# Designs tried in a protein design chat: VH-VL binders against Large ribosomal subunit protein bL20c (rpl20). Part 7

Target 1, 123 residues: Large ribosomal subunit protein bL20c (rpl20), of Euglena gracilis (p07133)
Amino acid sequence: TRIKNNGISKKKRKRKISKMKGWVGGHSKLFRTGNQQLMKARHYAFYDRKKKKNLNKTLWITRINGGLKYYLTINEKYNIFVSFLRKTKTYVNKKLLSEINVRDSKSFSHLSKPIMKSTGINL

## First folded at step 24 (VH-VL)

Design y5 (from w1 with heavy chain S101D, light chain Y31W)
Fold by ESMFold2, fold request of step 25:
Structure y5 (fold): chain C 123 residues (1-123), chain A 120 residues (1-120), chain B 106 residues (1-106)
Amino acid sequence: as target 1 above (123 residues)
Amino acid sequence: QVQLVQSGAEVKKPGSSVKVSCKASGYTFTSYEMEWVRQAPGQGLEWIGAIDPKTGDTAYNQKFEGRATITADKSTSTAYMELSSLRSEDTAVYYCAREGDYWDYWFDPWGQGTLVTVSS
Amino acid sequence: QIQLTQSPSSLSASVGDRVTITCSASSSISWMYWYQQKPGKAPKAWIYDASSLESGVPSRFSGSGSGTDYTLTISSLQPEDFATYYCQQYDNWPYTFGGGTKVEIK
């Protein structure tokens, strides 16, 4: 897929050229084709970072739900659990909870049970 | 505490350009991506593009590629969206929004909006 | 890109009515969000991850769905609920919104 050369400033264009010195000499035609490939690579990198964030969220939610079900016998209560954490101003992010569950199941249960009790969910 | 404050309304002629600013406060500007969305009068929401303020990397909705330019200034915690070759169809309220992290990946908060009116 | 189709585009209802709004995606998604917007105001985060209510959202609101079909339901409509509601997918660029559902007084 071709990437249009839009809105690139003189400074950004200069930096792109310097990154390409290992390809072929400074011929204008070679510069233009190499620049298009560099811009395409940078767009894919940005896209990939966004995709990684979504994939990590899926993994974190799965691990938190597994912990709620496995240790606390609470099926599919992730959204209730997270909503209560936000309401009580307990700012423990999804990544930390997921990692605690995987690495220290005792701490996950210890943290989660009081929170679940305050929501009215039976343990 | 987290706030996005946009520049004021603008009236532009067809063929000109507009640059809307979005000043962030209450969070680390470079830790969150910034999104731009517009809404024509009486119509729905349309995503324009995004910027990663840490790297300066941008992405655009194909509809706006070639006309929209999104930038960020780390020193002032301010994002900018410039739209060129304005047409009457570009009359809309333009919003900036922070991409949320940690408990959701959605747009929160939104700026107050900037009305851009394109008229002859 | 992923197109979102909201239905209905508008509806008229009375206070106390049950209201259901649907959002259909052109392909399967995992990250559906809902916003509420009042005239002259920016959209407000309302329902995240298809079914989780944002802080301050009344419990009369609920969300459900997976894959391509999602719903927002108001169990007993209140005067402050008259607004336009938008769905949004966060799966892929370009991020897309539904066309909106305007909820008005009958």
Scores: ipSAE 0.055, ipTM 0.607, lowest interface PAE 5.5, mean pLDDT 75
Fold by ESMFold2, last read:
Structure y5 (fold): chain C 123 residues (1-123), chain A 120 residues (1-120), chain B 106 residues (1-106)
Amino acid sequence: as target 1 above (123 residues)
Amino acid sequence: QVQLVQSGAEVKKPGSSVKVSCKASGYTFTSYEMEWVRQAPGQGLEWIGAIDPKTGDTAYNQKFEGRATITADKSTSTAYMELSSLRSEDTAVYYCAREGDYWDYWFDPWGQGTLVTVSS
Amino acid sequence: QIQLTQSPSSLSASVGDRVTITCSASSSISWMYWYQQKPGKAPKAWIYDASSLESGVPSRFSGSGSGTDYTLTISSLQPEDFATYYCQQYDNWPYTFGGGTKVEIK
């Protein structure tokens, strides 16, 4: 008790707590919630797949509208064209149709013009 | 013909749980996500959550987190929605609906609906 | 999350009248859909991508809009159009629906 001091003991205890907080606060927190973080990561991945589908649909619509405008010289909206395809029971994948337009403009024109004419859709 | 056929109406007491089934036919079950929506009597539509039956991944409206559990059984082409800790305000018609593919991202078709009544 | 506000909540009109239903989103969206629901039945797909009619939907129906403001219009109301119409956004979870517009024929 010749060297003992309550003040020094409190300092050492606070330094020990500070050291543990550094270790526990960051890295350990991550480990303790690993299963919860995995479930949250799966939910975000699921959401991102849906967002990717929406972005891809936007791209395909843009390509189809471009084909209708540039190759067929009509200012017809994509939605009207697709609605016509569904009414005539002509089933074409939107992705396939947009890829045909990009790579083979003559095939896009040959497919699209008769379909548009048969519904009476005019310029 | 694509069909979604749901289990029959149920009457439940507060605090209990209910599990509604939705059997799919006429399409490849694992190729389309399944959605769950409810409609309280005389009220609008409320989205509960979704499942990707291929992976089992789920997502929930935060309002139902901790109470709703959506599952799928590939072998029977059947999706399930279980709602626990039922309250009287959970009285509603519960619908399953298929998410459309790349042509349409809307809910089509819908199941016929399952009335769940919560009363003491 | 994205709130959808439909207006009006209900309306009553005569056969042949022009009817307009609005749907306003709390933030800009790209994917708006409309459903028709008759009493005791599940909703039916009606208008997709804001303006495209589903198969079997009469041509008197039309949809328009972009960003935050969307409309469904019936150019000449018919008795069979008695139903509740819902808008839905498909942009973000949670998917949300408008409160519905009940259309009644006088």
Scores: ipSAE 0.073, ipTM 0.615, lowest interface PAE 5.1, mean pLDDT 76
Fold by ESMFold2, look of step 24:
Structure y5 (fold): chain C 123 residues (1-123), chain A 120 residues (1-120), chain B 106 residues (1-106)
Amino acid sequence: as target 1 above (123 residues)
Amino acid sequence: QVQLVQSGAEVKKPGSSVKVSCKASGYTFTSYEMEWVRQAPGQGLEWIGAIDPKTGDTAYNQKFEGRATITADKSTSTAYMELSSLRSEDTAVYYCAREGDYWDYWFDPWGQGTLVTVSS
Amino acid sequence: QIQLTQSPSSLSASVGDRVTITCSASSSISWMYWYQQKPGKAPKAWIYDASSLESGVPSRFSGSGSGTDYTLTISSLQPEDFATYYCQQYDNWPYTFGGGTKVEIK
């Protein structure tokens, strides 16, 4: 990495030290989801796929609730939102919706506001 | 219409085995995991195990590990559950159920059930 | 294994009654589900994620709870609601069900 990453900053040196301490292990699940997914894929264990799937659902619910709360001022109404999506048979993938929230919060608001208005939930 | 159609009722002697089939239709068989659950007469539900039809990977409730074998045939969209060394307490209705996708993480739909009676 | 304890195991009620069924888990869970089963039929998906009603489930049904304690409530019991209700956890293998609550006509 030093060879390929000439100009390593003080910030990157801190990350190497954090890995030695083991504290990074607690954050790697959140920060390194893509790398963790690759590592788990090399195992191909059914149990690992199930645990990853459950973890991803928890992360997606958290992201959707965060978007509802932060951008739409709707506090923790994920279950009502999901129920409405299912009733209207809206074909929005849960992963895609959570990714739109992370990358483009304006698009998340655009998709969510008409749905939430139909449920009688004020935005 | 998503459907799971199971094989017919069976009467078995103790010590024998039974193989219940579950024919799936109305969806892509390999895209969803299949679960097996049983219910003794007048009693509650008990999870036996699961299979990922795409990979053939299985998981079992430890109570049934060594006696239960779950398989799937992609070409016929059919899952199977075989239970060996049958005992009288294995008398139950055996259900297959599809595990839902990311939005519906639960068992839906269920098969109609297969009554397996173990008696001598 | 996560044990699910339903209470009561059975109850008798009249049409129009408010009915509450409880399900307690031996450890904290996040994937509580409810099924309705009528005699001779397979269970039907009823309430998912503790409080969300499945398609076709009447609004008189509601679910609540978190952690270890969950409830299913029927605000005004109807003839078609006489059935056995099961809770289920989806957090860890083996997946487990509650013992069931049979709702009978008084």
Scores: ipSAE 0.060, ipTM 0.604, lowest interface PAE 5.4, mean pLDDT 74
Fold by ESMFold2, last read:
Structure y5 (fold): chain C 123 residues (1-123), chain A 120 residues (1-120), chain B 106 residues (1-106)
Amino acid sequence: as target 1 above (123 residues)
Amino acid sequence: QVQLVQSGAEVKKPGSSVKVSCKASGYTFTSYEMEWVRQAPGQGLEWIGAIDPKTGDTAYNQKFEGRATITADKSTSTAYMELSSLRSEDTAVYYCAREGDYWDYWFDPWGQGTLVTVSS
Amino acid sequence: QIQLTQSPSSLSASVGDRVTITCSASSSISWMYWYQQKPGKAPKAWIYDASSLESGVPSRFSGSGSGTDYTLTISSLQPEDFATYYCQQYDNWPYTFGGGTKVEIK
């Protein structure tokens, strides 16, 4: 093997390793391992956002039913209320979502922990 | 008012690739995720994958992983699905669909569909 | 992956008949949806949250179920109801659809 070829390989490998922000001890093997961990973290973040949406909807329905009895002097009329929200989504939807966000973390932790431990990357 | 308009029908050779576009209008593109579904002639519906256009994060049905690539362009409010290594079994109508927010955890609306024909 | 088994795959019925379509999930589901598809057109949102009708859906349609077993019922078939109906779970990736039920006129 010529010194020329060895020098070029070392330079290219060095540059690949230096592009991995936040990683130390970067050989090509560590670079590939870092990519795998980054892709897995992005997948879990995306999946968590999907699961949070489902949990938030469950909490929203419960709060809407309770709120209809108290705040709007309406018996539980979920489907009628959702029809109104679809017509005026800009105001009420944003306000209700911000209230749900305050309470989501406690419920999400109780529901998500056993599911995440028993499920894979797609789940 | 919310609308998804897809690119036109395509005829492809086996082994090639196809890229279908889906232009969104009438809503904030980055606030809703985009889904891709296909339907072979006379067959049912099959989910291909999804993209979060705000972050660019994607997920794929394992059947298509390695062959499907879903992307989004925020500046044009357009999502793309590219399928490589085409076979005759990939002949189908390909749909994009918006995934809803907290109220609409389902696919609404759907694009008009793009027929991709893979023939020898 | 959650499999949805839809039954029957097709049926023939007369205008005015009561029709029931079932969708069974391989594991318990919280979020079940139904779509209507006419030939040559994209699917349309039809029933959300298992039992709630989308805007513009006639009241002769109803949905029910929880856990693993879900149904769509048409109380009195009309000519415009001849279509293919799909169930879909929204709980987990990959999102999956039933095989469809084609409703035809006798």
Scores: ipSAE 0.051, ipTM 0.594, lowest interface PAE 5.7, mean pLDDT 74
Fold by OpenDDE, look of step 24:
Structure y5 (fold): chain C 123 residues (1-123), chain A 120 residues (1-120), chain B 106 residues (1-106)
Amino acid sequence: as target 1 above (123 residues)
Amino acid sequence: QVQLVQSGAEVKKPGSSVKVSCKASGYTFTSYEMEWVRQAPGQGLEWIGAIDPKTGDTAYNQKFEGRATITADKSTSTAYMELSSLRSEDTAVYYCAREGDYWDYWFDPWGQGTLVTVSS
Amino acid sequence: QIQLTQSPSSLSASVGDRVTITCSASSSISWMYWYQQKPGKAPKAWIYDASSLESGVPSRFSGSGSGTDYTLTISSLQPEDFATYYCQQYDNWPYTFGGGTKVEIK
């Protein structure tokens, strides 16, 4: 049985138009013009999300390193620490680790010291 | 287990189109972006584009702009890459790869690859 | 786009040898990744954030570098290490890969 997609198409168009609300002039009223702007906006939004992820990652790594430096003198302490976590299948995300250090550096130390000791690194 | 399973090998003529599928399992499909990368025989890796299955947002390598279309079906947890106006130079193994976040690599895991051969 | 140049494109080495692969970026980057690929297989994530090893990667592997210059080192090459290695940058679109370095048995 053949089904027409007119209803689906109309719904899709309506969704896009709704996202154009608030834009200036023809960008909110004309589908073609608005759709072009919507496509650009979506592209930049996607790109910006990537940038934000990288920024957050940098921040988290910095915070983790900041916690490790109190008892480690080696330069690659973060890399060793994370590599060990990956090796032991201990998956703790960078955000959580950084938050632990920021909120409770003592707890972070208690958590990280045994891990680092197991790597053979002198503390 | 996180796994990406791609569609089978394709043989296409120049000027035609190919659509490769990538079915994801073992994780929340909408929580991770899906990347597409190709590799010509004996050559390196080339990024084609990406999609955020949650929003439907897409990004493309300018080299493929206008020819590549990446889509995602949330209901089936499947990503698609369609390449039109095929040329002999498009002969390659096409991979989908999940972009990791807090837990994984940015590109992990990879699908098994789909060989697309373009020949007259 | 950011271009990544790997050196060498190929090398022959023996089991037990120290192997060094370099990846140079056309501009400064912050996020470098390495992949291992064996013939007929998809690439495998190997080193992330320049120097962190993925789970299952032997400790004989190491990564280093910053800015524009990055290095992957195998301290003592083992039979299972013969493969092609690719560097990849995650800083900007389009994402780009190095040309690859094929490590072959001598």
Scores: ipSAE 0.670, ipTM 0.878, lowest interface PAE 0.8, mean pLDDT 91

